# Designs tried in a protein design chat: VH-VL binders against Peptidoglycan editing factor PgeF (pgeF). Part 3

Target 1, 264 residues: Peptidoglycan editing factor PgeF (pgeF), of Synechocystis sp. (p74606)
Amino acid sequence: MTMGDDLWGWQNINGSPYLTCALLAPWPHAFFTRAFYPQLPEQLITYLDPQGKAFRVKQVHGDVTLTATEIGQTPLAPDSTHPPADGIISDAPHQGVWVASADCTPVLIGDLIGKRVAAIHAGWRGTKARIVPKTIDKFLALGSELKDLRVALGPAIAGEVYQVDPWVALEVGQSVQAVQKLATEEQQWDHLSTMVNPPVLPDAEPEKYRLDVRRINQLQLLELGFAQEQIAVAPHCTFQMEELFFSYRRTHTKEVQWSGIVSY
Below, E stands for the ipSAE of ESMFold2; O stands for the ipSAE of OpenDDE; V2 stands for 0.75 times the mean of E and O plus 0.25 times the DockQ between their complexes.

## First folded at step 1 (VH-VL)

Design c02 (framework fv_canakinumab; at its last look DockQ between E and O 0.49; V2 from the best seeds 0.00; counts 0 for: pae E 8.9 > 2)
Fold by OpenDDE, look of step 2:
Structure c02 (fold): chain C 264 residues (1-264), chain A 121 residues (1-121), chain B 107 residues (1-107)
Amino acid sequence: as target 1 above (264 residues)
Amino acid sequence: QVQLVESGGGVVQPGRSLRLSCAASGFTFSSYGMNWVRQAPGKGLEWVAIIWYDGSDEYYADSVKGRFTISRDNSKNTLYLQMNGLRAEDTAVYYCARELEYYGSDAFDIWGQGTLVTVSS
Amino acid sequence: EIVLTQSPDFQSVTPKEKVTITCRASQSIGSYLHWYQQKPDQSPKLLIKYASQSISGVPSRFSGSGSGTDFTLTINSLEAEDAAAYYCHQSYSLPLTFGPGTKVDIK
């Protein structure tokens, strides 16, 4: 069971809408829409925290999460402005951490007690690699407690319309520990397609499947011990809501929206 | 030494099929998206197809869609282009080209020497 | 698709002169524009990436500028070895597209 649309609200800056989540209310945060393109985090941060410093990384669809400090300490490759990673954790007040996405799942995390926040880019590849659980582990290593974390999975391409090859669906599904423990692929397919709110569904096209990446991320979090109330999943689909969001699957363009959260 | 070497070109009749190969060396092939680009004699460059680094997705130019198939075998460090239903206008030097080391980057930093495909009756 | 045009189609230039090649996109592509050099009987070579970023090993006399729809490749002082065709390329949207090319000859 997911936290529904009642946790999600729309805000406005100069006539441009952006999405917020009630679970993350303690922190300035935003899932920005296409209306803010082509603004970058360095500009967007001013809307959330005038004293804030923006942090972002070179997203590579991997499983690496860096702290703000680590970002500053990482030598940059020639002609690079940011280190490669797909997650960022704050480690001081007034740090805005940001990820860019079109159809991939942007994940924002807040720690009610530890005060750390995170932004994670979780496409199917990062999800397969369990980037969110790995980021949670890093939170814990830094002194956070699981019960104090709040997670919001933002706008992304919905399982309803995300067509993938069978091997992609299976590999991503296998990133869920309960699925991986099943003895045969047949059992795995059955589980992924018959569970409540199944992350994998058949497609009208033969030998294709529909994949819900946000659902997989939710399942991963639940396996870690998160309560349902700690996780919010946006019902918004970047593919279907073309007025508000960019979608690479829809248009095959390089446009992205930014999602960010600021520590206090 | 980073290198791409195309092969499989030749002379074929219209309607026939041909498979091109591109052998990669000197870099981690499985970490890079790959492209085919062709150039008709005395003409400019034309993008043909792209395939993701892990083969999870591919896209084609309209001029070859439904006839050409791009694929890769990362265990063999090889890129392929299966060309079916060849037409005279498919006559060109075919290049394989590597994307920059950045997901979604479509700039091509490494090119092969090209292989000539001639479609003629 | 995004159509790229180039100007001029051809130019013959005296060594040491400045060469300017223009590329125009049918719609805004931000900085997702790249330049290639292709010498006779050779494969294309990446010269400039993302409108203005230099490439290692490329002489400093080559530079790029522009954003949105209008882009420029500049050869500050032409060398004999620069005789080649030059192509712009957009990676903003599929299908990927190239400009028609500009041929530069040496007088």
Scores: ipSAE 0.499, ipTM 0.816, lowest interface PAE 1.1, mean pLDDT 95
Fold by ESMFold2, look of step 2:
Structure c02 (fold): chain C 264 residues (1-264), chain A 121 residues (1-121), chain B 107 residues (1-107)
Amino acid sequence: as target 1 above (264 residues)
Amino acid sequence: QVQLVESGGGVVQPGRSLRLSCAASGFTFSSYGMNWVRQAPGKGLEWVAIIWYDGSDEYYADSVKGRFTISRDNSKNTLYLQMNGLRAEDTAVYYCARELEYYGSDAFDIWGQGTLVTVSS
Amino acid sequence: EIVLTQSPDFQSVTPKEKVTITCRASQSIGSYLHWYQQKPDQSPKLLIKYASQSISGVPSRFSGSGSGTDFTLTINSLEAEDAAAYYCHQSYSLPLTFGPGTKVDIK
């Protein structure tokens, strides 16, 4: 890393803070805060690239990633303005790809050589379905090389406060192949709860656990062969940092923040 | 083409149970949050319960919490409402309703025709 | 819980006249306010989303305005088929709530 210390930096536009990641410095990008609400990607992109065109999807907590071209070619359901998907890969310069979140993990990806960028909405269902590895596979199929990719996992609900049912914690944990290959569920639980920086934490309520979805996504990337230095994980918790982020778990309100990255 | 059809209404005595179904067709059911809304005869609309697109979370109005259970079977494109401990004040037409979108839209854009539940002693 | 109130409870209106219906929220809900029409013996129909956004297939005489706590549904030139109950609905936070309704009749 050429900047040498903190990967995560706060930036400011007219008093409104947003977050950037040093791994993504080559690309205009932002993890915007609640301070930019109710601006949409079509307005927000002007802060990043005045020539840019914003691309969005109807996020459905699935595992589908579309290219910008595929977005234009996907038939829309009645009363829908965007095709269903949870990730977007750019396929031309000056394309901004965007995802909304309010606890789910926004993932931004840049390809240093191939110039493609991506934005992924990774909630627990998309993480269970391995949307991030599937998006990496799509980069590779388009000619990218894994060593050239840089991945930032942005502000999301932290594992220490994200209460889930046991089946959610286990099934999301099983999306990590090292876990899935263990012979018994007892071994899988033990591994998930005792590894360094465990993705599954105990909860005080019986029959509940806590799940670190960002950590699961990080583990999936490491299994694909990413070096630690290619992955940045934001420590920021949308639930706990209420002055900066909306959180659906905290307020049960529909407001979101946007995260985006623009291809060059 | 896009359609919701409720069934399972009827006349029941107080304290009994009833299960409502809502059959969905013409859209990708598993992509939408679903709600139950009820309307007592001659009265306004009252939200009853919501279930997320994947069934991961459910929320209830205080008036039914602990007695009603919303659920869905995405493989059968069907929404359910299990109603236990029914009371006279639960007498209403029950509608299922589809949320318009996740993030950026959450109005109820498609409604069923309703099924009448009458709780009579 | 966010309480919605509507005014008036009832209007009897001459055809082609303007109808206004107000909805007030007990706290700010931004633009997360929607309007529904329910004709006699029918299920509700979404009329306006997000305070002011149009719905495909809804006549242009229907419009919405407002944000925060105060919202208005307007029917610019009432038609006979507009006799119905009208409800506001907030989707800002759980529990979801509806206004009590406004009945509009034709004179």
Scores: ipSAE 0.006, ipTM 0.550, lowest interface PAE 8.9, mean pLDDT 90
Fold by ESMFold2-Fast, scan of step 1:
Structure c02 (fold): chain C 264 residues (1-264), chain A 121 residues (1-121), chain B 107 residues (1-107)
Amino acid sequence: as target 1 above (264 residues)
Amino acid sequence: QVQLVESGGGVVQPGRSLRLSCAASGFTFSSYGMNWVRQAPGKGLEWVAIIWYDGSDEYYADSVKGRFTISRDNSKNTLYLQMNGLRAEDTAVYYCARELEYYGSDAFDIWGQGTLVTVSS
Amino acid sequence: EIVLTQSPDFQSVTPKEKVTITCRASQSIGSYLHWYQQKPDQSPKLLIKYASQSISGVPSRFSGSGSGTDFTLTINSLEAEDAAAYYCHQSYSLPLTFGPGTKVDIK
């Protein structure tokens, strides 16, 4: 992967760094760092669009993506403040859509022609459930065309440090159609570990593997027909870059950073 | 009606093993993280272990780590706590408790009635 | 681990009086603090979630406040049925921890 570093740039607000992606230049957007904690989307949107309204969901590591209108129309369970979902698509101008992460992949998407944007929370469970492809299907149902979409996979826990049980690596890998179609689990393991930029790496600990969740999401997008040039994958690891990012795997704390994008 | 019912408690000798069960009904068990919380006679609440809604992750209090194993069977709507190497200080009422939300640790909105485990000869 | 401290340990109060229970965390936990009520020989019951959010079916006389390290549970007009132990619980980080409890008796 040769495109990651050239597309990603650091910005600064009052001495606090945040990350942007060149593929998303048409939209106000940011992958905020831990320096902005404990600010919430309602505050952070003012840095991107003073007229913007922030939308967020109760993240449940599932495969549901809601439009901004659907969020407002979803009845809340007693004692709940936000509807359960892991992705949001804008359906009007000046809507900021936000996801929180601390290792899971924040995915920001923009439609160059349709002007709609999306934010997706894609941990390994959501990735296994194909939330990103399902969100793309929703874009298409709303009138978007695949060729007009730009996707950025932001800072997340890197494959080189993400130790998982074998069944997690295999089941997440099986979410890729090319892998699922292989006749045996032995062939699936071989493919996942020997393909170009393999999403599954060996671990020093016996009976453990390392998993690159961003790579699996990239493979899912490529299978849908995206050109490589439409996808940007951040080189940043939340676990290893502790000065910049919270990481649940590292600390087991509820602190998160937010990523968001605003429609126009 | 939403219910959690614990079973498997009793009197056991030090060093022995015991398995607790928690039967869930009235809600989609597979959508909720589950916890075990214990309370020694006349004492306060002590958190023991958590398991994610899909069984993918578990975490334990240091006092039980390496001796207790939390697990679940979503097809049977049942939570388990396998307790090995039992000690006198493990004597307590054990509650199973449901997480308020689907992701990771949170408040416990539903509790079982508890099952008493007494470790003594 | 995050240590939670409660005060007072015990309080005996006359009906209709205001009761205030405090919970202090050994480090900042944002608003990831919850309150439980446990009556004798009964299971705990969730009273307040996320420091200040109400729970359906819990009387409005119960309220919570605070953030960071200092939290308060208030019963604005004590009823006889409120005699119980009260526990704070943090869900900010693993391992999860509870406060030692505050016992409230009716005079």
Scores: ipSAE 0.255, ipTM 0.715, lowest interface PAE 3.8, mean pLDDT 92
ESMFold2 (binder alone), look of step 2: mean pLDDT 93; pTM 0.956
ESMFold2-Fast, scan of step 4: ipSAE 0.007; ipTM 0.536

Design c03 (framework fv_canakinumab)
Fold by ESMFold2-Fast, scan of step 1:
Structure c03 (fold): chain C 264 residues (1-264), chain A 127 residues (1-127), chain B 107 residues (1-107)
Amino acid sequence: as target 1 above (264 residues)
Amino acid sequence: QVQLVESGGGVVQPGRSLRLSCAASGFTFSTYGMNWVRQAPGKGLEWVAIIWYDGSNEYYADSVKGRFTISRDNSKNTLYLQMNGLRAEDTAVYYCARGTPYEYVWGDSHYYGMDVWGQGTLVTVSS
Amino acid sequence: EIVLTQSPDFQSVTPKEKVTITCRASQSIGDSLHWYQQKPDQSPKLLIKYASQSFSGVPSRFSGSGSGTDFTLTINSLEAEDAAAYYCHQSSDLPWTFGPGTKVDIK
């Protein structure tokens, strides 16, 4: 029941809706909806910055984040025109960094002082591997300060519908340091399921759980020392909002929506 | 109402050139990767070439590499195949076919199949 | 390049019989295998994408299965209108390749 939490707003281009976050207002950015399919980052960036150059990677559900310069220096993935990675950080003005999703969490980051931006593809594998904390470490290595970073976790499959096997929920949960340090697996399950806004929810099927991947990423950021006000978590579910978003869990098709942010 | 229409086929002598066109209508052409596929008389389908949605990249079958050039004009919703050094074995019906943009699915390691095909245009190379 | 082989090359069957066509890849292609139907004097039409997903408007008697190197297209009750050549196509690795085709005729 917190007043004033309306950080997410719908915008429109030529009748097609896209989502923005107030925490990222200093940067041209968008979480595009399925209405923009099949437009790619190279076309979508023209809506954000006509002078912008788009950068993207071959997403492999790993933990690697590359700078725009490193993308040009990294060998291409097999059968791809892009190197394998799941995150991109800008290192010059007018660089748009992009990630595709259809349930996995798109994470957009901006640096208020250092002017750098990042886009990260954070599914359950990347979240378990701590791609978001690793990307924050890379921001710091490049000269950013934690207090100047703003993070938005965009539309993704919601915990209330993301049915997973127990081992997935536990392994992703163990990526949170407060969970990992608990002595027993029983204590880890208890903590994940009873904490405030629990990232692990019960499922009607006894052998299954529901997992909130965005909540796990939020917890990882809070453990790094981020203030609550530096993090925005979208309430939008890609699985449930079928008119607005593609969802692999819902349809098992390869259509995606793109999220991007442009440096200045 | 989504449609592809090929043109430019005909009879040509070995060593000469032909340029095929494929006119697209009923969809946003500039957002799709496009393919040429051929079929020799009484034979099976043979993939020839692909061009990315923005024209930034293309790939060719080894049998045509160095002789054929795929190109597109997004302002005219038209795909082209420039065929040079034509040989008897290039005799075939040439189809243009729409796929999803190649790069669009590479982030998750897949490409969508070819869902819209033209009627084909016959190229006969004979002396 | 990945080579696709199909069997049988040709089959002639009575109406209402089940038809099974197989496609084998020279190396694993995951589920990146698509099936096309080509009727005489017509363009190919996509039937099944990603091994098992029916394309829109395709009759329910057509189904696909398989993964890795072995794939099957099944027509569970052949109709006269199904007399056609059937082709598999892999989109795992460039250059993309088609199988040699299977011709199905009605007796």
Scores: ipSAE 0.012, ipTM 0.421, lowest interface PAE 8.9, mean pLDDT 88

Design c04 (framework fv_canakinumab)
Fold by ESMFold2-Fast, scan of step 1:
Structure c04 (fold): chain C 264 residues (1-264), chain A 123 residues (1-123), chain B 107 residues (1-107)
Amino acid sequence: as target 1 above (264 residues)
Amino acid sequence: QVQLVESGGGVVQPGRSLRLSCAASGFTFSNYGMNWVRQAPGKGLEWVAIIWDDGSNKYYADSVKGRFTISRDNSKNTLYLQMNGLRAEDTAVYYCARSEGGYSYDLPEFDYWGQGTLVTVSS
Amino acid sequence: EIVLTQSPDFQSVTPKEKVTITCRASQSIYSSLHWYQQKPDQSPKLLIKYASESFSGVPSRFSGSGSGTDFTLTINSLEAEDAAAYYCHQSSSYPLTFGPGTKVDIK
């Protein structure tokens, strides 16, 4: 198992393409493309597990991850049929956990031994708030071990095209421990811009930067002690691959694609 | 629980300025996009402007672009609309409306609305 | 800009009858259409979001359907309290736009 393009494969259902990751082969899973819009998780799960029950949340760009049981016990958001959260962890067999995206990073996780799975919505706000590390902490609290976890960071807006204000790039970058430890903001900018596969890229417009949110999430995982071979990062950019993915930055429209993974 | 209360409306002459406020309570203000929507007397609804939950992005209707500025103060749970160069056509009830959606980037429906504040532009 | 048209402009209905309101978009908006109710001297209230999903607390007699360019709001059995203006709204692209509204009166 290696990182990069070789881990990712296209599949088809009735002529509609969807993406899978070899690291998640033990679990029914998919990063669905725009071709499946407007199907919701309740329909999409039937492609992965006919016996599966779909779980989803009202995504609010926070750092809260709920188990499937906790979803049933949590009050609904005031105007929603779902409780507020941005991550879901399974706690029984045949539970499909789902997140929507149109540039934000969908993160799918499986536990080889504990057999629990998770889906996380990690935009820049959730990434700044460290939702992925907090979800890993919850896996550990439930009995999982880091060595048994496999993480896939799916199609999202690529750093090369994601223009942000300086404060966004800096605050998201500061979520990385190695960056946080640096004494000055100048040192933090230098580190984020010059490290291997830098998460902050130069922008042609003065006082703007390009931010790689997937790379920041990968750095957070590496700092938790994950080996590189446990993490797969999709090369796919939702902004640039218009025929396959919706992108809010590109169109400012509300269509989304769904990513999900099912426990067994 | 969710409450939005607009203020700052009144009668103003053409060419003048006015600032509207919307006080929010009963929810985590910083998690939601906010909008201004107006309605001229006896007419339909017209979307005016949106501001994202963190203030990082703003969008305006062409009819107000360059004249109106939307802003927010998350520490005070307050939304603002600075209206400059007011015209007779800007006469309307102005509603504060919360955007509900799956994530910060999307364009949510308007789930909760304030009571509205009347702005009358007349000589 | 995406233009929304509604029909009928006005409908007077006997209590307990079925009401159907249509909204057409000038281009495909997929399922990004929402329906609002506005009673006299009140602010609008969300009824249906994303073409067919009921907002919390909305009576089951209200339902929505459609996709692409053609959408329908149905009130299965009209009650006196349903006398109001009904507006469709698209959130597919900027600028966000509303339909001109349909006024529903009780006979």
Scores: ipSAE 0.007, ipTM 0.432, lowest interface PAE 9.7, mean pLDDT 88

Design c05 (framework fv_canakinumab)
Fold by ESMFold2-Fast, scan of step 1:
Structure c05 (fold): chain C 264 residues (1-264), chain A 124 residues (1-124), chain B 107 residues (1-107)
Amino acid sequence: as target 1 above (264 residues)
Amino acid sequence: QVQLVESGGGVVQPGRSLRLSCAASGFTFSEYGMNWVRQAPGKGLEWVAIIYYDGSNKYYADSVKGRFTISRDNSKNTLYLQMNGLRAEDTAVYYCARVDSSGWYEIGDWFDPWGQGTLVTVSS
Amino acid sequence: EIVLTQSPDFQSVTPKEKVTITCRASQSIGTSLHWYQQKPDQSPKLLIKYASQSFSGVPSRFSGSGSGTDFTLTINSLEAEDAAAYYCHQTSSLPHTFGPGTKVDIK
């Protein structure tokens, strides 16, 4: 008579739903829904930590992660109020780190022992460039141990609906070392499309594929030595769940939802 | 040195077809959405079509839907506009323009740079 | 589609005077409005992005303001080289749309 573990739970504040992950329970965190638009991280952090300070960056679909201290030391992006980066790691208590998404994968990370947290914006370009592994390397350089890290891959566009050109699917797939090591592109395609929970799915349109970016990020984490129990992948699709999430692929509008996590 | 150079314009009879090209240099073409914008002689700017960075999504102004096709070849850093069933009201200078990314979207941000334009004249 | 309207259609201004151009959207577009300058026989050039953010290389006399449905481009001291057509442009939703333009001439 044992209940199975369900890692993802809906919470509510003032009638508005937001998503949390049990792996990140030690830290105030949320994957906020469209219901919180147009509130920004500086307002949203008050729901998580009234004394917290919010940190955010100018997201450029790159592979750079900055610490909270480095954000204050990095020149602002041209014509922007924030420095260019796609990930943030906390380096003091009461720091909330935030990323915006409308299909790209928001990744939230916590360190059980070192107490630091991170938020990463991982679209296909950042995933190809291995921003998540590079952020993990930065955690390790700061003194974290892999076994103490917990990672949640939040609501994003699902593989079943994310139509891409073949070269995008192949190049993102090649970011996985097991794929890159295969001798031919034919073997790489076969592996990506036939492995357990394949990150590349067929599409009805000739010469198109569907890509599961969250699955690619999960594979990158597993290759670094993460146990499956340290990684949570949300089943929620931003494109299909219209009432809960903005999706750029669906509407081509600039509205975003925010995901954040606060250090203690 | 970020540049866009259009070509393929000219004089064409009503009902015929023309293909415009836009050659990109000085940036990673495959990471940016691209637009076609036109301007009839002495008139204002009219948005024509947009294509996502990977070619997966395309959108058209109602005035050209079903007649024009936007496409790209990322291996050649080139954007195309295939114009079929040309009409007198399609006479315009056609500009290609890059969607300069705010970082969150590869399409739908400000347009910079713009090409110099290529003139298409549809006349009998 | 989102319709943009500009006022005035045309204005003739003495050098050093302040020029104000307004752009109104048929529905709220947040700050997803950009301003372009087009001189005769030239391509458009970006002046202001996201309603109020200046672009590198654009003279400081150009500024933008507004949000939602009402936007303004200001040239605080007109120079002879500023004689051009000015267009607002929204990127809040597809199809993208431009305003009809405002032509600024020197007296």
Scores: ipSAE 0.015, ipTM 0.519, lowest interface PAE 6.8, mean pLDDT 89

